# Ledger of designs, part 22: VH-VL binders against Probable ATP-dependent RNA helicase DDX59 (DDX59)

Target 1, 164 residues: Probable ATP-dependent RNA helicase DDX59 (DDX59), of Homo sapiens (Human) (q5t1v6r416to579)
Amino acid sequence: NVRQIILWVEDPAKKKKLFEILNDKKLFKPPVLVFVDCKLGADLLSEAVQKITGLKSISIHSEKSQIERKNILKGLLEGDYEVVVSTGVLGRGLDLISVRLVVNFDMPSSMDEYVHQIGRVGRLGQNGTAITFINNNSKRLFWDIAKRVKPTGSILPPQLLNSP
Short names: E, the ipSAE of ESMFold2; O, the ipSAE of OpenDDE; V2, 0.75 times the mean of E and O plus 0.25 times the DockQ between their complexes.

## First folded at step 12 (VH-VL; framework fv_zilovertamab)

Design b1 (from w2 with heavy chain D100Y; at its last look DockQ between E and O 0.75; V2 from the best seeds 0.00; counts 0 for: pae E 3.0 > 2, grease 19.5 > 18.9, SAP .499 > .496)
Fold by ESMFold2, look of step 12:
Structure b1 (fold): chain C 164 residues (1-164), chain A 121 residues (1-121), chain B 107 residues (1-107)
Amino acid sequence: as target 1 above (164 residues)
Amino acid sequence: QVQLQESGPGLVKPSQTLSLTCTVSGYTFTDYWIHWVRQAPGQGLEWMGIINPSGGYTSYAQKFKDRLTISKDTSKNQVVLTMTNMDPVDTATYYCARLYFDFSGYYFDYWGHGTLVTVSS
Amino acid sequence: DIVMTQTPLSLPVTPGEPASISCRASQSVSRYLAWYQQKPGQAPRLLIYDASNRATGIPPRFSGSGYGTDFTLTINNIESEDAAYYFCQQRSDYPLTFGEGTKVEIK
C-alpha cells in the first residue's frame, strides 16, 4: 500500500527534480517529508523550497535542540509546515507523523533505514507514495532495492538494472 | 563584484570581549549564509560557526558555544562575531566566508582577506 | 566532531609531474567534501566541492575523487604557482571540520 517509485537522478539534478515533484498536483499531497543525508544540506534545501515554491518549509536534524525538534513536530501536526526536510536518523523521531508523500532526496545508507523512511506513508489506512532518488553513489544497495521493489510491479530505472 | 571584508581591533587584552564585523557588498546580503573560520599563526583552519542572515539561524562549534555569538545587522550588510573572555590562545587571523547555493551544489565561494587579532596583555 | 586526516602533511613536487593528496574522514561524509588552496598571507581559495566538482575559474589540472571516507585531490602537470597549503573540509555534519593541511613545495 506504499507505492515505491525509484528515479535515477544525478546529484546536480536532484533539486530541480524535487521542485518538479512539489509542483505536480497529482503527487504533491502536503505535508511532504523529504529525507537528505546532510544537516547543512537539510537547512539549505528547506530554505530553497520556501523561496522558490512559497511552500512553508522547515528542516529537522540532530543539531537542533530537543525543544526545537519538539516544536517543529508540533507545527507539522498542526499544519504549520507543508514540507519538512529531515536527515534520515531523525526520521525515527517522526513515528507519530503520517504523510502521503515521502521523497528520499538522498538514498539512505541501509535498507533498514529505507524501510523506516518509506514507513512514514500510508498510515491509518491511507495510500501513499515514496519516491527515491538513486544514482551510482548507492550502488552497494542496488541488489537489495531491486529485490524489494521489483515484486511490487514498479518500473525500475534501466541504469539500476543494467549496472554490473 | 562580491566582496567580504573583516574589520575590528587588532589587539585585545586577555578576558576582554572581541567584536569583529564582516561587511559584504556586491550581492543581496540575506541571500547567502556566512561562516567564520580562524587560523592561529602557522596552524590550520578552525571552523567557528555559521549564520543565515535571512532569519538569524546560527550554529556554533562546541568548543566556542559558551562564549561565541554570531549576529547580523541587515541595515548595514554586516555579520558580527562576538567572543567573550579572550585568551592568548585565541590569537589568530579571522575570516568570514559566503556559502553559495544553487541547483548544482553548495560551497564557500568568497572569503574575506582576514583580520589578525592578537590577544596579549 | 568528524576528524579529517590528510596524507601527506608535506609533499615536495617537480613541475610538470602529477601529485595527489589524500583526505580520510573518521565517519562517512557522503559526497560533502571540499578542497581549498591557501598561499602564504592569503585566504583559502575553493578548488573542489562535493568531492569532484571543480569550482569556477579553477584550472582543469585540479581534480577530486572519492565518496564516504576516502578522498583524493589530484594535481596534474604541477605548475610553480601550485606551491601552497591544501586543505580538505567536510560539510556533512556540524562543526564543518578541516583537515590539517598539506604543504606542497617545489623541489
Scores: ipSAE 0.494, ipTM 0.814, lowest interface PAE 3.0, mean pLDDT 88
Fold by OpenDDE, look of step 12:
Structure b1 (fold): chain C 164 residues (1-164), chain A 121 residues (1-121), chain B 107 residues (1-107)
Amino acid sequence: as target 1 above (164 residues)
Amino acid sequence: QVQLQESGPGLVKPSQTLSLTCTVSGYTFTDYWIHWVRQAPGQGLEWMGIINPSGGYTSYAQKFKDRLTISKDTSKNQVVLTMTNMDPVDTATYYCARLYFDFSGYYFDYWGHGTLVTVSS
Amino acid sequence: DIVMTQTPLSLPVTPGEPASISCRASQSVSRYLAWYQQKPGQAPRLLIYDASNRATGIPPRFSGSGYGTDFTLTINNIESEDAAYYFCQQRSDYPLTFGEGTKVEIK
């Protein structure tokens, strides 16, 4: 069972919004997956998370060796990291049963990717939350996402509901 | 007044190791990423690698992975570039630059003046 | 690697007229595109970041646009001091890569 939240967040406000989420006791359930669309962005954002929140954070992407990625995932499962900032490098079917919060910092490139990323939570009957940032630069998949979350009663941004 | 300044030998012999230092000032040294870029005479810019604020993470261009090391000396506010087995083809102006990434989502680059390194026998 | 292609490589411009430089990425770089100005004997200076944001201290006559694979740097009301090389750079993927550079010359 995954609670899906779609938030309208302009690009300059994304980091602040992420930090708010990570500081929200009702939302923050470590370990947290944060999905981004840039490897360097993942590295930078992970460092920022550490600096601003004090949370143990690390990035994962294809530029890191397979061994490094394996160790990061192991660390995630063992509680070594509270936040993992990831590109779409995580394989499908990967069992991250401990993850209870996913933040799509950047909009996924496809519905398949969206489903893949939010599927990282809510495993084994556990409740999970998936928060997705959307704005004018990333609203292509909005209606597809809206159709998916509509039956769940999830929150949709008014900015898109009132726009063609 | 953010400032970056490259320093090191202007001349290196082939097969020798190049060591360059990037001294930074005007901001908290441990808060920002530093990357190295070089430019051969009359040519374009070539990214070499980057190091994170703590110095515990680096990323290198594949071309340089086997002979390039970037490290930090926090006590001196310096980033050090070490590149082995220098060749005349490595003759270039070498730049260090700061990658600024703040809460507002803004990021900026501040570049050093660059230092010319000539590889010649 | 992501290849950045600039056009034109040489651009003569009359003072007061606008100049436009194109940068095309071999694959999408989203908004992660920067523009630099470099004058002879000087380090590159950041003009635009994230495709369309002017860096601090950069005059309003410099502007950037684009998303994905196609980007444009526009210099309105060209001045003599704008004679320089201009480079685009992508930050979307490692390694970071630059365009070939465009030489802007004042007629």
Scores: ipSAE 0.649, ipTM 0.874, lowest interface PAE 0.9, mean pLDDT 92
ESMFold2 (binder alone), look of step 12: mean pLDDT 88; pTM 0.848

Design b2 (from u01 with heavy chain F103W; at its last look DockQ between E and O 0.63; V2 from the best seeds 0.00; counts 0 for: pae E 2.7 > 2)
Fold by OpenDDE, look of step 12:
Structure b2 (fold): chain C 164 residues (1-164), chain A 121 residues (1-121), chain B 107 residues (1-107)
Amino acid sequence: as target 1 above (164 residues)
Amino acid sequence: QVQLQESGPGLVKPSQTLSLTCTVSGYTFTDYWIHWVRQAPGQGLEWMGIINPSGGYTSYAQKFKDRLTISKDTSKNQVVLTMTNMDPVDTATYYCARLDFDWSGEYFDYWGHGTLVTVSS
Amino acid sequence: DIVMTQTPLSLPVTPGEPASISCRASQSVSRYLAWYQQKPGQAPRLLIYDASNRATGIPPRFSGSGYGTDFTLTINNIESEDAAYYFCQQRSDYPLTFGEGTKVEIK
């Protein structure tokens, strides 16, 4: 099962919120996948994670060679990295069974992508958590997500529940 | 006060190698990525490449991949640009720049003054 | 590579009037569009980042809008000091790319 948490987070506050999550002992379960929608953003954010939290972090995106990406994924599975900041480059068939926390730093572009990204946790009977940031600039998929998580008892942001 | 300053030869002969140094001060050198951008006289801006804080990762524009190397000397707070086989078409003002968000979430741009490199025989 | 196309390339403006510059990306860059001002003999200066956020110290008369492929820089109540070149820049994908630049001249 995947515990889905939707948080209202304004863009300027996203990094700070991510750091809080990564420093939360109840939430942080390495390795962690952080999904973003920009390659350079992935690179910058990964470095920020290292500097601020001290966690071993690396970015993965299509600008990196296949060999590099392969090694990063291997490192993730072997525990070399505690945080991996990724664009949507991870294959749907990739089995990342060790991942227990996914953070959608940026809202996925589609419900299919959302399902794909949160599907990286909670595999093989393991419990996982997926946290998704949402705000006025990224609430397009909110109702679709809400419909999906409603039966699970997941946390939804009051901002959208009271004033959709 | 954050400062970036480019230094190197103002004149390079064709086929020779250009070496430029970006000296950084006013902040923790190993915290930010550094870009190189150039601008031919009267032309637009052209992104060349980027290096990460540790110096272990670089990305170059495809146009320059075969002849451009960006490195860091942490002990000197310097980023070095090396470009081989210079041609008159490479005549431009070269900038190093820090383009990034700080820890508070503010986006800042810090540019060097730029250094003009003329490639001529 | 993502191609950034600016229009117009030259823009004469009367002081006190507004100026608008358009930037079009060959593919979506989401919100990752910046605007720079550059005066002769100087390095570029960031005006707007992430399409609509004014950089620190930038006057309110500068504003940015747009998402995806179409963006606009607006300078309200243009002043003589605003004479410069203006560039859009995307950071959505490598390599980072700039528009051709727009020369804003004061009539």
Scores: ipSAE 0.829, ipTM 0.923, lowest interface PAE 0.6, mean pLDDT 93
Fold by ESMFold2, look of step 12:
Structure b2 (fold): chain C 164 residues (1-164), chain A 121 residues (1-121), chain B 107 residues (1-107)
Amino acid sequence: as target 1 above (164 residues)
Amino acid sequence: QVQLQESGPGLVKPSQTLSLTCTVSGYTFTDYWIHWVRQAPGQGLEWMGIINPSGGYTSYAQKFKDRLTISKDTSKNQVVLTMTNMDPVDTATYYCARLDFDWSGEYFDYWGHGTLVTVSS
Amino acid sequence: DIVMTQTPLSLPVTPGEPASISCRASQSVSRYLAWYQQKPGQAPRLLIYDASNRATGIPPRFSGSGYGTDFTLTINNIESEDAAYYFCQQRSDYPLTFGEGTKVEIK
């Protein structure tokens, strides 16, 4: 149902990796939800996606007004955006949206949030993929990530497996 | 070469409106966000607000939201800070700065030289 | 607003020795912390972005570390030119708040 891919990506390389994913015809299925851990980061990343890839991209976070957020969600449902970059806090406002690709650009700080974020894929009989970037900043969750992902048969990064 | 230059009055009377201009050169104006930071004499740095010149998005520190406007004039490569009802506590050096990105392999955070604004009778 | 607390506010240093400045955020800012140097009469100069990455042209004796709420700027092998004010800034959430600053002085 939901393919969970874990990639080892150092923070400076995350943007390049995201652009590679968005250009990969096997992975890119719009609309794509990208989760980040800061508001400024969401704004800058969505702009970078549009400038580099030409894809229609927008950000959602709590600094945007309630009216703006509702208009963005309507636009997402109507196909106006190919990539939406969201902070984890605002991701619950997307609970009616079904997508085929989620990218956790930043690993959330808890497994509960991780499960919520990857739960945006695979609804209504759709197959979907969740790709998550990790590095040493996510080290406290490595055991939990391995425990959840290993039963799915996905290959885990050696850096994660050799960490504990 | 990238340059940012603040310009405006050095002296403003209490209750007047301040207008400062940040003029940029050496790069495409709409490619980078601009923020304003001020520093009272002998004090630390205080973030005021930011603008995306491409779409005009702004965000302001809560402290200034009632009297601060940041706007742009793309034809002149300018960002304008407007702040109403100036008070002596607003005496500070005002900087504009460009927010850089790391996609080019080089990361700089370009600042203007700052302009001192004194609010006094 | 996220409050950034720097310690110490004044730091006398001896040339050739290391020095460290701490910055604590009132809530997590992930990696999105910058360090600046400011000499009298000058605009701030970016030293470190994203907690640990040196800006272009910054000598390797400056290093940053930390994640979340606790961050450190380390200046190894202090030189006399390093006497300046140092500020942290979080770039996670608006407003992009600064720490109070640390004055580094040669003993």
Scores: ipSAE 0.503, ipTM 0.813, lowest interface PAE 2.7, mean pLDDT 87
ESMFold2 (binder alone), look of step 12: mean pLDDT 88; pTM 0.870

Design b3 (from u01 with heavy chain D100Y; at its last look DockQ between E and O 0.60; V2 from the best seeds 0.69)
Fold by OpenDDE, look of step 12:
Structure b3 (fold): chain C 164 residues (1-164), chain A 121 residues (1-121), chain B 107 residues (1-107)
Amino acid sequence: as target 1 above (164 residues)
Amino acid sequence: QVQLQESGPGLVKPSQTLSLTCTVSGYTFTDYWIHWVRQAPGQGLEWMGIINPSGGYTSYAQKFKDRLTISKDTSKNQVVLTMTNMDPVDTATYYCARLYFDFSGEYFDYWGHGTLVTVSS
Amino acid sequence: DIVMTQTPLSLPVTPGEPASISCRASQSVSRYLAWYQQKPGQAPRLLIYDASNRATGIPPRFSGSGYGTDFTLTINNIESEDAAYYFCQQRSDYPLTFGEGTKVEIK
């Protein structure tokens, strides 16, 4: 069972919003996966998370060696990292059962990717939360996402509901 | 005030190894990523590589992967670029640059003045 | 690698007129496009980041637009001090890559 939250967040405000989420005692449940659409962005964001929140954070993407990625994932499962900032490098076959919070910092490119990323939580009957940032530059999938989350009673941003 | 300064030999012979140092000041050295970028005379900018704040992670352009190493000396607030097997085609002004981002999403680049490296016999 | 292509490579402009420089990416770079200004003998200076955000201290006459593969730097009411090379750079993927540069000259 995945609780899905859609937040309207302009691009310049995304980092701050993420920090707020990570500092929210009700939302923050380590380990947390943060999905981004840029490798360098993942690296920079992970560092920012570490510096600003004090949380143990690491980035993972395809520019990192396979060994390094494996070690990062192992560290995630073992609790070495509280936040992992990831591009879409996490394979579909990876079962991260310990993850209880996913933040789509950047909007996934497709509904399949969206479902895949939020599917990282709520495994094996566990409850999880998926927070997705959306704005004018990333609202393409809004209606599809809205249809998916509507049965769950999740709150949608008014900005999107009133948009043509 | 944030400052970056490149230093090293202005002249390198072909096949020799180039070593450049980027000395940084005016901020916490371990807080920011450092890039190396070069520019051949009259040409465009070419990204070479990056090193993370701790120095434990680097990424290089494929063109340089086999002969470029970027490292940090935290005790000296320095980032070091080492490039082997230099060729006249490597003649360029070499820059180190710091990435800076704040909580508001603002992004800053701080560049060194650059140092010209000429590869000639 | 993502190839960045700038047009034109040379742009003569009359003072007071607008100047536009195009940057095209070989693949989508989303919003991760920066513009730099470089004057002779100087290091590049950041003008625009994330396609449309002016860096601190950059005059309002500089603006950036675009998303994905096509980007534009616009300099309104160009001044003599704006004579320089301008570079676009993508930060979407490693390695970071720059455009060829555009030389803006004042007529």
Scores: ipSAE 0.805, ipTM 0.912, lowest interface PAE 0.7, mean pLDDT 92
Fold by ESMFold2, look of step 14:
Structure b3 (fold): chain C 164 residues (1-164), chain A 121 residues (1-121), chain B 107 residues (1-107)
Amino acid sequence: as target 1 above (164 residues)
Amino acid sequence: QVQLQESGPGLVKPSQTLSLTCTVSGYTFTDYWIHWVRQAPGQGLEWMGIINPSGGYTSYAQKFKDRLTISKDTSKNQVVLTMTNMDPVDTATYYCARLYFDFSGEYFDYWGHGTLVTVSS
Amino acid sequence: DIVMTQTPLSLPVTPGEPASISCRASQSVSRYLAWYQQKPGQAPRLLIYDASNRATGIPPRFSGSGYGTDFTLTINNIESEDAAYYFCQQRSDYPLTFGEGTKVEIK
């Protein structure tokens, strides 16, 4: 049971929007899993979250060692991190993670990945929210996004609905 | 005023270890990542590695991983490139550059002037 | 490693006319593509970051476009000072690889 929110956010405004979400009492339910499409971007965004908000934040991606990735995921389960920034599916370890809030800071390049990422929310009967930032760079997926999200009753951005 | 300056020996013999220093000023040393890039004479740019001066995290190009170390000295506002077993093919101008990060993006905005290292007997 | 392929490697130009340089990535780099100008004896100068954003102080005749694997740097109204090497760089995945460079020369 995942509430899927789609927000139109231009790339330069994404960080500001994320910090607004992390400060929103109704949305912020740690731990939060944030998905990005850039390994360096994950490292920088995690650092920015910690510096600006004081939240315990770390990044995870395949440039980190397998042992390091396992320790980060274990720490997430144990409450060591309030925000984890990831470049995507890192194997079976991530499949076991369940959180109350997922933010797709960058829209994944396929709907299969989108479904997997939002599937981190609300597992084992828990409710949760997945927020996805979208803009024209994700245009290839607009129809698929609309098809999946429209039945949930969430308001879709007009820019997505008015796309050719 | 933001500045980066590479320094070190201009000449190194084959098999010796190169040590280059990138000294920064005009900003807080730990706020921005620094990468090293080299350029052989008449050739293109080659990314070598990057360091986060805040925690010392590094990533290296696979080509250099076995002989390259990038480290920091926060008290001196310095990043240090150390590369073992130098070979004449390593002759290049070596640059350090700052990775700027703000709400709108991430980019390498300030570069040092470069230092030429010649590897020759 | 993501391979960045630039074409052409050499580009003769006439002042006042436009020029374009292509950069192709071996896999998607999303928007994470920068363009640099390098004049002889100088360090690279950032022109464009994140595919299309002009860096501070870069004149409007420089523009970038593209997403994913195919990117273009366009220089409108070429000036003699634009003779230089131009490089693309991706920052999507480590290592942060560069293209081979394009030498832009006045005819």
Scores: ipSAE 0.729, ipTM 0.882, lowest interface PAE 1.3, mean pLDDT 89
ESMFold2, look of step 12: ipSAE 0.722; ipTM 0.879
ESMFold2 (binder alone), look of step 12: mean pLDDT 87; pTM 0.838
ESMFold2 (binder alone), look of step 14: mean pLDDT 87; pTM 0.840
OpenDDE, look of step 14: ipSAE 0.711; ipTM 0.885

Design b4 (from u01 with heavy chain S104Y; at its last look DockQ between E and O 0.70; V2 from the best seeds 0.00; counts 0 for: pae E 2.8 > 2)
Fold by OpenDDE, look of step 12:
Structure b4 (fold): chain C 164 residues (1-164), chain A 121 residues (1-121), chain B 107 residues (1-107)
Amino acid sequence: as target 1 above (164 residues)
Amino acid sequence: QVQLQESGPGLVKPSQTLSLTCTVSGYTFTDYWIHWVRQAPGQGLEWMGIINPSGGYTSYAQKFKDRLTISKDTSKNQVVLTMTNMDPVDTATYYCARLDFDFYGEYFDYWGHGTLVTVSS
Amino acid sequence: DIVMTQTPLSLPVTPGEPASISCRASQSVSRYLAWYQQKPGQAPRLLIYDASNRATGIPPRFSGSGYGTDFTLTINNIESEDAAYYFCQQRSDYPLTFGEGTKVEIK
């Protein structure tokens, strides 16, 4: 079962919001997956997370070698990393059973990708949380996401509910 | 006052190794990534590579992977570029640059003045 | 590699008139497009980042637009000091790549 939270977050405020989430004892359950849509962005954000929060953070994307990516995933499962900032490089068949929090820092490009990303939590009967940032630049999938989370009773951003 | 300054030889002979140093000041050295970019005379900008704050991770353009090494000397607040087997085609102005976002979401670019490296016999 | 193509490569402009430079990416770079100004003997200076955000200290007469593959830098009410080369740059993927540059000349 995955608790889905949709937050309206403007682009300049995304980092601060992420740090707040990672500092929230009720939400932060390591290891955490943070999904972004840019490789360099992943690298920069991971370093920022480490600097600001003190959490062990690493980035993963296709620019890194297969061996590096394997080691990062192994480290994630073994608890070496508390935060992993990732592009959509993680395969659908990958079993990350220890992940309890996913943050879609950037909006997924498709509903399939969204389902794939949030599917990283809530496995094997464990409770998981998926937080997705949305704003005027990334509201394309809002209604599809809204339909999905509606049965769960999740709260949607008022900014979108009042929009035509 | 953030400052980056490139230093090294202005002249290199063909087949020799180029070593450039980027000295950084005005901020916490270990907080930001550093890029190297070069520009041949009268030509456009060419990204060469990047190094992370700790110095443990680098990424290079494929064109330079076999002969380019970027490293950090934290004790000196310096980033070092080493490129082997220099050729006249490598004649260019070389820049180190900090291109990053701060905590508040503002993007900043800080460039060195650049240093001209001429490869000639 | 993502190829960035600028048009035109040379742009003569009369003071007070607007100037527009186009940058096209060989594949989508989302919003991760920056514009730089470079004057002779100087390092590049960031004008626009993430397609449409003005960098700190950049006058409002500079603006950027676009998403995906097509981007535009617009300089309104061009001034003599705006004579320079302008480069687009993508950071969506490694390696980072720049456009060829556009030389803006003041008539």
Scores: ipSAE 0.855, ipTM 0.933, lowest interface PAE 0.6, mean pLDDT 93
Fold by ESMFold2, look of step 12:
Structure b4 (fold): chain C 164 residues (1-164), chain A 121 residues (1-121), chain B 107 residues (1-107)
Amino acid sequence: as target 1 above (164 residues)
Amino acid sequence: QVQLQESGPGLVKPSQTLSLTCTVSGYTFTDYWIHWVRQAPGQGLEWMGIINPSGGYTSYAQKFKDRLTISKDTSKNQVVLTMTNMDPVDTATYYCARLDFDFYGEYFDYWGHGTLVTVSS
Amino acid sequence: DIVMTQTPLSLPVTPGEPASISCRASQSVSRYLAWYQQKPGQAPRLLIYDASNRATGIPPRFSGSGYGTDFTLTINNIESEDAAYYFCQQRSDYPLTFGEGTKVEIK
């Protein structure tokens, strides 16, 4: 129920690719959830998104206070943020967020987490897109990614297909 | 061109409040996060906390949360570390460092020269 | 807090030979591990970021490897100037914790 796009993106190029996605009128459907694998990275990336694209962006992770997380969730429900960057620790209430675009800026460490993260898309009867950046750091999951994504008809990156 | 410089008292008496200043130059002050790291003589490095100069967001190591404040003065391109109730165990060299992961290029990590603070009666 | 454990804490080395230092995190830090060198009286110097990438100006004899919880710094051709303390630091989770350090000494 989710269109799953897999893109080969080396770590230094990930920010540029994200900005291209956010500027693509056909892909960008706010609010966008962006998943990263570190808390400092979430804070820095949300700042970069706002500075470069002008989109209202915020990070959420467990080192933010309970009060701050509640205020962020209230702002998300009210449409105050267009891009939310999260470490995958979805604080209380974030599980209720329904989005049309998820970007796994960092590939999660397991396919169970991958399924959980793309599951934020398409709730409430709407279609959605999940875009995932991969590179050699995710090599142990390549077979599982291909197995899950090939049946959807999406084109897989050649670098993943040429991996043994 | 990019420079960070710590300044402040070299000697503080027990129970007093320490104030250290990190003055930066060679770049736009609000573009990069600044963290503080200390090192007791002969010991390892201890991360204390971080500030985003743009909005003033801070995060502190749990050990220091009750007595550490990191603040900024944008007009002077300065970050200020304030720590209350100093104790002789806080004797250390204090560094400020700019966090720079990458802006579509190479990673950089800029450190000040450090300033020794001795806490003694 | 993520505990970073370095082994060994003291490493005698012979110039011209390889040496390695291990760093283990108490939970996954993905690729977000840095290695620093610190000589007496100086600030730390970044050697390796994101586990395996050399910082600008760092000689090729320094290399890093690892992902998740287990990381290694390797110095392939020890030079006398490499005598120093070496620290790993995780940058995945607050606080940004350091390992205890490894003192590398020429034998």
Scores: ipSAE 0.486, ipTM 0.796, lowest interface PAE 2.8, mean pLDDT 86
ESMFold2 (binder alone), look of step 12: mean pLDDT 89; pTM 0.881

